# VHH binders against q9y6x5, part 62

Target 1, 379 residues: q9y6x5
Amino acid sequence: LPPKLLLVSFDGFRADYLKNYEFPHLQNFIKEGVLVEHVKNVFITKTFPNHYSIVTGLYEESHGIVANSMYDAVTKKHFSDSNDKDPFWWNEAVPIWVTNQLQENRSSAAAMWPGTDVPIHDTISSYFMNYNSSVSFEERLNNITMWLNNSNPPVTFATLYWEEPDASGHKYGPEDKENMSRVLKKIDDLIGDLVQRLKMLGLWENLNVIITSDHGMTQCSQDRLINLDSCIDHSYYTLIDLSPVAAILPKINRTEVYNKLKNCSPHMNVYLKEDIPNRFYYQHNDRIQPIILVADEGWTIVLNESSQKLGDHGYDNSLPSMHPFLAAHGPAFHKGYKHSTINIVDIYPMMCHILGLKPHPNNGTFGHTKCLLVDQWCI

## First folded at step 21 (VHH)

Design kb9
Fold by OpenDDE, fold request of step 25:
Structure kb9 (fold): chain B 379 residues (1-379), chain A 124 residues (1-124)
Amino acid sequence: as target 1 above (379 residues)
Amino acid sequence: QLQLVETGGGLVKPGGSLRLSCVVSGFTFSSHAMAWVRQAPGKELEWVSSITGSGGSTYYEDSVKGRFTISTDNAKNTLYLQMSSLKPEDTAVYYCARVHYVWHSGRWEPFDYWGQGTQVTVSS
């Protein structure tokens, strides 16, 4: 039987939650599988970009989903969470579910993973759920496992997405131990439900499962705000994305806009597009605006000094608070092995290997994940 | 025609043992995973145990781990659930079920066939 893989994402699950809170179900999952303690995600550390990086192995500049909000100056199109269905935005890369369907007589399934309800390169996931945050985890899980079990051609790759603990992290902040404890307990219970469902169906030993996340969460405060209105008039630019990485489209001379912003706050770095640090791999795409502002960890860029979020993400991808984790279980993975760190783009070539797919050119390094896999030599 | 017939239920005291049997017809175990599920009065259907088609893997709900054993006899086309150290909380109608999703009443259900069930009552 062809290998099968279920990729699960709990949005905004910061890696160090595993150290600071109790996860009996997840720990059991890890005990019987593998753990990567920290996953260095891609810059910017936002939901759409990082989820697409996981399934393409590409930096944001390469796969073209460079933010949750984007603007293309040529077509004058806008991308947002409420407007994400145009293949135009996704077609700069080939996600793994498309590869899975095109390379083999196989099917893919998806429960609300970003991009899975969009025909990319004229191919859409064989089975998918339209995004609806009101749909329960149970229903998502039920559909995914149904497709994994009953589909023809067989579903060999499936994705499952869940919005927590990200939403709660934004609401309460990651330092709210009381509320976050409650939220994270629910997440662990959902993991328990997942495992139980797989066992119930007799899939547990034969299905590869990856549980990961796209980014972490940092604590924000009303005392740590950067008000752009104090530095530059709104008439001088268009705001494409706001915080913690602002994308600025100048309406006047770019240099003038830059000069007005460069010293706006000691807690914000201002970059011309060509001066964006190479380590971000966030330069070579037309969808990246001429000027970007990067707030320091825990600082929020605002207009009119208003913000409701107590937690946020999108910051420098070198910050531990932005890092998610990866756990995995199944025939392809060792049992009881822990690894310190990988890059988020490394997940793609690993998944391709597990599924027997030829990967598209990507930025991942398969060597970084060899120690996780039973059929590989650990370096 | 597919058929599942459960037997072996009864009244037992706490700490007692029962062995449930499920005779299947119309299919072979090798093609499908099998499960035991139970429903107590006023409660929802609960998964108890599963066995893969090959018989190579068995799984249990946490509350019954170490007490219940699922097995198959292919020659007899029979699924078994050996229950030991029974507790009042184990009181329910027990069903054997074939693991296969089916559309039912507007929802996908993980079990397409099951029997009429057998009553297990654990009481002092």
Scores: ipSAE 0.897, ipTM 0.966, lowest interface PAE 0.5, mean pLDDT 96
Fold by OpenDDE, fold request of step 25:
Structure kb9 (fold): chain B 379 residues (1-379), chain A 124 residues (1-124)
Amino acid sequence: as target 1 above (379 residues)
Amino acid sequence: QLQLVETGGGLVKPGGSLRLSCVVSGFTFSSHAMAWVRQAPGKELEWVSSITGSGGSTYYEDSVKGRFTISTDNAKNTLYLQMSSLKPEDTAVYYCARVHYVWHSGRWEPFDYWGQGTQVTVSS
């Protein structure tokens, strides 16, 4: 029988939460499996881009989901969380659930993972839930485990997405110990529910489970704002994305717009598209706008208005505050092994290996995850 | 055609022991995982324990771990739940259930068949 894999994401779970808070259920999960303490995610460190990187193994410039808000100048289309259903945005890559279910006697399932309710390359997940933030974790878990247990062809790859602790991180800020303790306790309880459900169904011993996240969270403040209106008139450009990485579409000469912004703040780097640092792998896509503004950690780019967010993400992917973690359990994984760091794009070739899938060309390195796997040499 | 019949319940004092039995007909354990579930008065149905079809793995809810033991006798087509160190909180109707999802009343339920249940009462 083909191996099975469940990929779970808790949005915005910063890696160091594991060191600063108690997670009895997650720690038990780790004890019986593996942990990667830090996962270096892709730039920009936002939800849609990083979730798509996990399942494609590609940098954002390659898979084409370059932000939560995008604009295509040729087609004049817009992408956002409320407008994400057009395959146009997703078709520059092939996600793993599509690859999986195109195999003989295999199906894929998804509970609200980004892109799973969209036909990509004319293929939609065999089973999926339309995104609805009001749907409980319990209901999502129930559907996923039902599909894993009873489907024909069998579901061999499934994804489960949950919006916390990201939403709370935005609301309270990651430094609010009281509120974040409460929020993270709930997350751990959900992990407990997941494990219990799998045990109840008798799936635990045969199912590979990965628990990870797309990004971390940094503390923001009203004292750390960058007001673009103080530097440039709004009539000179269109704002495609705002903070902490602003995407600027000039309405006048690009150089003029650049010159007005380049010294706007000592806490913001301004890049022409061709000058974006290579280490970001964020240049070679038409959906990246002509000018990018990158705020320093903890700084917020605003227009002539105030922000209510006390936490945010999307910053430089080298910052520890932006890094999530990865934990895994199942027949493919060692028990009681901890690893320091991997790149988020490394998850894709690992998952392909576990599932016996031929990976599409990707930016991941399978070698980085070999020590996690029982069938590989760890050198 | 499929039938599960629970027995072994009764009244017991705290700290006591009971052994529940579930005789199944119409199927074999090798094809399905089995579970014990319980429902206390005024409470929702609660999972207690599961055993895989092969009998190779057993699982327990945290509150009963170390006190309860699930097992099967394939020759007798019988599922067991050995309960020890019983507490008043263990008072409930106990059901033997076959693990298999079924659509019921507008949602998927993880158990397609179970018995009439057996009453377990733990009281001083």
Scores: ipSAE 0.899, ipTM 0.967, lowest interface PAE 0.5, mean pLDDT 96
Fold by ESMFold2, fold request of step 22:
Structure kb9 (fold): chain B 379 residues (1-379), chain A 124 residues (1-124)
Amino acid sequence: as target 1 above (379 residues)
Amino acid sequence: QLQLVETGGGLVKPGGSLRLSCVVSGFTFSSHAMAWVRQAPGKELEWVSSITGSGGSTYYEDSVKGRFTISTDNAKNTLYLQMSSLKPEDTAVYYCARVHYVWHSGRWEPFDYWGQGTQVTVSS
């Protein structure tokens, strides 16, 4: 039988939640499989960019989903979390489900993973759900397992996305142990339901399952605000994205706008596009604006003191608070193995290996994940 | 065409044992996972155990682990559930079911064919 893979994301699941909260079901999953304790994600550490990096193996500058809010100056198109269906935004890369379902006698299925309801290169996932956050985890799981069990040609790659703990992390902040404990217990119960469903259907031992996330979460505070209106008049720029990485399109001389911003706060780094640190791999795409502002961890960029979140993400990808984890179980994976770290872009070539797919050019390194795999030397 | 017939139920005292059988006809027995599902009086259906079509892997609901054993005999086209250390809460109608999704009442359901059930009563 061809190898099969289910990729699951619980949005905003910070890696150190595993150390600080109880996860009996997830810990049993890990005990019988593998754990990567920290996954170094891509900058900016936002939802759409990191989910696309997982499935393309590319940095954001290379796959073109560079933020949750974007503007393209040539086409004058806008992207947002409520305006994300134009294939234009997604077509700079080929995600793994497209490659998979174009193979002979294979199909792909998707329940809510970002981009899977978009016809990327005129190809949409063979089976999919249109995004709707009101659809329960149980219904998403039932559709995925139905497609895995019943489909012809067989579904060999499936994705499943859930909005928690990200939504609650924003609402309460990661330091609210009482509320986050309740939220994380519910998520662990969902993982238990996932495993039990796979066992009930007879799929558990022969399906490879990856449980991961796109980013973490850091605590915010009313005491940690950066007010742009105190530094620069609105008339000098167009705001494409605000916090914690602001994207600034100057309306007048770029150097003048930069000079007004450079001393705005000691808790914010201001970069001309050509000066963005090379380690971010966040420079070579027209969708990256001429000036970006990067807030320090836990700081929020605001206009006119309009609002705050209690938790946020999007910060520097070297911050441990921005890092998710990865756990996996199945015939391709060792049992009882823990690995310290990989890069999020390394997940793509590993998945291609498991599925027997030729990877497109990408930024991942297969060697970083060899220790997770039974068929590889750990060297 | 497709038939699943359960036998082997009965009255047994706590701590006792029973073996349920499910004779299968009308499809290649090894092509589908098979399950035992039970319904206690006034309760909803509850998954008990599953076995893969190859017979290579078996799975159990937590409350029956270590007490129940699912198995197959390919020569007889028969699925078994060996039950031991039986408890009063194991009292139920036990169904044999084939794992295959079917559209029913506005959703996909994981079992397309069921036997008529066999009663197991655990009573002192």
Scores: ipSAE 0.713, ipTM 0.914, lowest interface PAE 1.4, mean pLDDT 94

Design kb9
Fold by OpenDDE, fold request of step 25:
Structure kb9 (fold): chain B 379 residues (1-379), chain A 124 residues (1-124)
Amino acid sequence: as target 1 above (379 residues)
Amino acid sequence: QLQLVETGGGLVKPGGSLRLSCVVSGFTFSSHAMAWVRQAPGKELEWVSSITGSGGSTYYEDSVKGRFTISTDNAKNTLYLQMSSLKPEDTAVYYCARVHYVWHSGRWEPFDYWGQGTQVTVSS
């Protein structure tokens, strides 16, 4: 039988939560498997882009999901969390579930992972749940495990997505120990439920499971605001995305807009598209707007009527606060092994290897994950 | 005819032991994982233990780890649950169940067949 892999994401699980809070279930999972302590995600450090990077191995400029909010000037289409079902946005890459189910005697399943309810390259996941935040983890888990057990052809790749601790991080801020402790306890309990379900079904020893996240969370404050209205009139531009990386579409001459913004705040870098630093790999896509604003860590770009979050993400992907973790368990993985750091795009070639899939061209490096795998030589 | 029949339940004092048996007919263990589940009065159904079809892997709910042992005898087509160090909180009707999802009452359930159950009562 072909290998099976379940990819689980807890949105916004910052890596250092593992050091600052107790996770008895997750720690047990790690003890019997592997841990990557820090995963360097892609810029910008947002939900849709990073989840798509995990399953494509591509930088955002390459897979085309460059933000949670996007605008295409040619087609005049908009992308957002409430408008994400148009294949137009996803078709610049081939996610792993599509590659998987195009193989013989294999199918893919998904519980609300970004992009899984969209036909990409005219292929939609064999089994999937439409995104609905009101659906419990239990129900999502039940469907995923049902598909893993009873499907024909068999589900060999499945994804499971959960919105916490991201939502709570935004609400409370990551530095709220009391509230975040409660939230993270619930997440650990869900991991316990996951493991128990797999054991109950007799899948635990044969199923590869990856638990990871897309980004971390940084503390924000009303004392760290960048008000764009103080620098430029709103009539001079269209805002495509706001904070902490603002995407600016000028309504007047781009240079004039740039000049009005370039010195707006000492805590914000302003880039023309062609001047975006190479290290971000965030330049070569038409969906990236002519001007981007990048706030410093913990600073929030606002308009006069904007609401304030206590936590946010999307900042420089080199910041530790933006980094998630990766834990894994199953026949493909060692037991009791810890690794310091990988890149988030490295997950894709690893998953392809585990599943015996030929990877599409990607930005990941398989060599970075070899030490996690029992069948590979580790330096 | 697919059938599961549990036996071995009874009244036992705390710290005591019981061995439950489940004789199956209509299928073989090699094709399906098997589980023990229990339901205490006024409580929901609770998973207790599972064994893979090959018999190579066994799993237990945390509260019974180290005390309960699940096993199979393929020659006798029988599933067992050896229970030791029994506690009052172990009091329940115990069912053997075949692990296989089935659509039931508008939901997928992980067990398609189980027996009538056997009563286990732990009391001083």
Scores: ipSAE 0.897, ipTM 0.966, lowest interface PAE 0.5, mean pLDDT 96
Fold by OpenDDE, fold request of step 22:
Structure kb9 (fold): chain B 379 residues (1-379), chain A 124 residues (1-124)
Amino acid sequence: as target 1 above (379 residues)
Amino acid sequence: QLQLVETGGGLVKPGGSLRLSCVVSGFTFSSHAMAWVRQAPGKELEWVSSITGSGGSTYYEDSVKGRFTISTDNAKNTLYLQMSSLKPEDTAVYYCARVHYVWHSGRWEPFDYWGQGTQVTVSS
């Protein structure tokens, strides 16, 4: 039988939550599998970009999902969470579910993973749920496990996405121990439900399961605001994305806009596109706007009409607060092994290996995950 | 064509033991995982235990771990649930079920065939 893999994402699950809160179900999952304590995600540390990086192994500049909000100056198209269905945005890369379907006589399934409801390179996930935040985890889990168990050709790759603890992190801030404890308890219970469902179905020993996330969460405050209106008139630019990485499309001379913003705040770096630090791998794409503003950790870029969050993400991907974790269980993985860190793009070649797929060119390093896998040498 | 018939239920005192049997006809265990589920009065259906088609893996709900044992006899086409150290909380109708998703009443259900059930009552 072909190997099977379920990729689960709990949005905004910061890595150190594992250290600071109790997760009985997740710990049991880890005990019988593997843990990567920190996953260095890609810049910017946002939902759509990082989820696409997980399934492509590419930096954002390469796969083309460079933010949750994008604008293409040539086509005049906009991308957002409410407008994400145009293949135009996704076609700069080939996600693993497409590869899975094209390379083998197999199917893919998805419960609301970004991009899975879009025909990418004229291929859409064999089974998928349209995104609806109101759909329960149980229903998502039920559909995913149904597809894994009862499909022809068989589903060998499946994704499951859940919005927490990201939403709550934004609402309460990651430092709210009382509320976040409650939220994270629910997450652990959902993991318990997942494991129980797989056991109930007799899938547990044969299914590889990866539980991960796209980014962490940092504490924000009303005392740490950067008001752009104090630095530049709104008529001089179009805002494509706001905080903590603002994408600026100048309506006047770019240099003039830059000069007005460059010293706007000591807690914000302003970059012309060509001057964006190389370490971000966030330069070589037309969808990156001419000027980007990067707020320091915990600082929020605002306009006068903007609302505030108590937690946010999208900051420098070197910040620990932005890092998620990865746990895995199944026949491909060791039992009781913990690893310190990998890059989020490393997940793709690992998944390809597990599924027996030839990976597309990617930025991941398979060597970084060898110690997690039973069939590999650990150096 | 397919039939599951549960037997072995009854009244037992706390700490007692029962062995439930489920005779299957119309299919073989090798093709499907099997499960025991139970429903107590006023409660929802609860998964108790599963066994893979090969019989190589068994799984249990946390509350019954260490007390219940699921097994199969392929020669007899019979699924078993050995229950020990029974508690009043184990009182329920027990069903054997074949693991296979089926569309039912607007929802996918993980079990396509059930038996009539057998009553297990644990009382002093």
Scores: ipSAE 0.901, ipTM 0.968, lowest interface PAE 0.5, mean pLDDT 96
Fold by ESMFold2, fold request of step 25:
Structure kb9 (fold): chain B 379 residues (1-379), chain A 124 residues (1-124)
Amino acid sequence: as target 1 above (379 residues)
Amino acid sequence: QLQLVETGGGLVKPGGSLRLSCVVSGFTFSSHAMAWVRQAPGKELEWVSSITGSGGSTYYEDSVKGRFTISTDNAKNTLYLQMSSLKPEDTAVYYCARVHYVWHSGRWEPFDYWGQGTQVTVSS
């Protein structure tokens, strides 16, 4: 009887894919629920940071997951895709599944959402899968629905993460209509399978479901490379992250490293940490390095080598190509309502409202999402 | 022991109707969602329809929507499937099943108890 929410992410689902490709199942989901056509995500527009922003409502500087590759100068710790389980990295915020399962008679479940297999503040999701990209969508869905159906105390918040269309977007590029059509058709079939599974189990009408993503994807090219080695010797800095936002830790005088980089390419902006534009909300964390390099859309920073990616993300969060969408269905949501834009940090206070949780301090604005909800006055 | 017993199968002409019944014993009928699942000759199991334990919501696989109606009579602990406008492709063994995950064959399966099945044959 308590309100329940399933949060689903399809990684790298660019907002305009919805207009440019066919999604009969997702469109039916939207028709019976709500759509937010563009979600403005947080800078940098990478997977780990944006997934954590969804569930904390915080900018990256505030939650501490500032990139997919990080270095903490105080502790000398390193973070990467293959080294992400140290709670140290995640403990600067409290994600919604922790808050949820600490409530009386509630638990949380997770299938692969970034951070859900980490004990954050000594608390790990009540039910979870250790991350393994080889686990099929069907198995992830089966575990989530098993936990939603069978668990005591009941699972009231669940998450499900899938690596597509991000993986294929990197491999083919978003402009490869033939391959992206095939990939996106498969994603739509998975959404159909999700809805059918919820109906089969008798869960559909009483479960709130959000389908969203962390970022979009832009086309890359071998004609758009920025060769960092042509501008500066490796011996002058430590490279913490490379592309499209490079994180530079100087080994010599910081101003000297900056001066060697600032004219490297007209397609790359070079920022001292204190000069990073305020609109990025990307300055006030020790994990943000003293110098960052921000490539223009579609440009790739390399170390005098060819790029293997045909699509990438991580660019300026004002770029429409970096924006995902959000769709939702369930008893908390209106039917057939479309909304133009929210900020990705707004999703957290909305989810807290649906679940009856007091949100932690955050950067989201509940008012931005009120029109999606049946229990709110829109205007 | 918990038991599900289907009745009402048989031979019917295309366009005809049948009502399947599933009498349930050994658990609180209204505490679980219930489903009809079918297996056509040479085919895998296919979900047909589900009803919530409360009886408040019903769901149908697309190919049967508008032709089949699932219902319950909680006083009789009985699940029904009213089938109308039957087609040859509806020929199958029909099972009633309780929605509850159980560990089986190295994975969680969504139905823990099944009836023995009742044959529905749609042929002239």
Scores: ipSAE 0.698, ipTM 0.909, lowest interface PAE 1.5, mean pLDDT 93

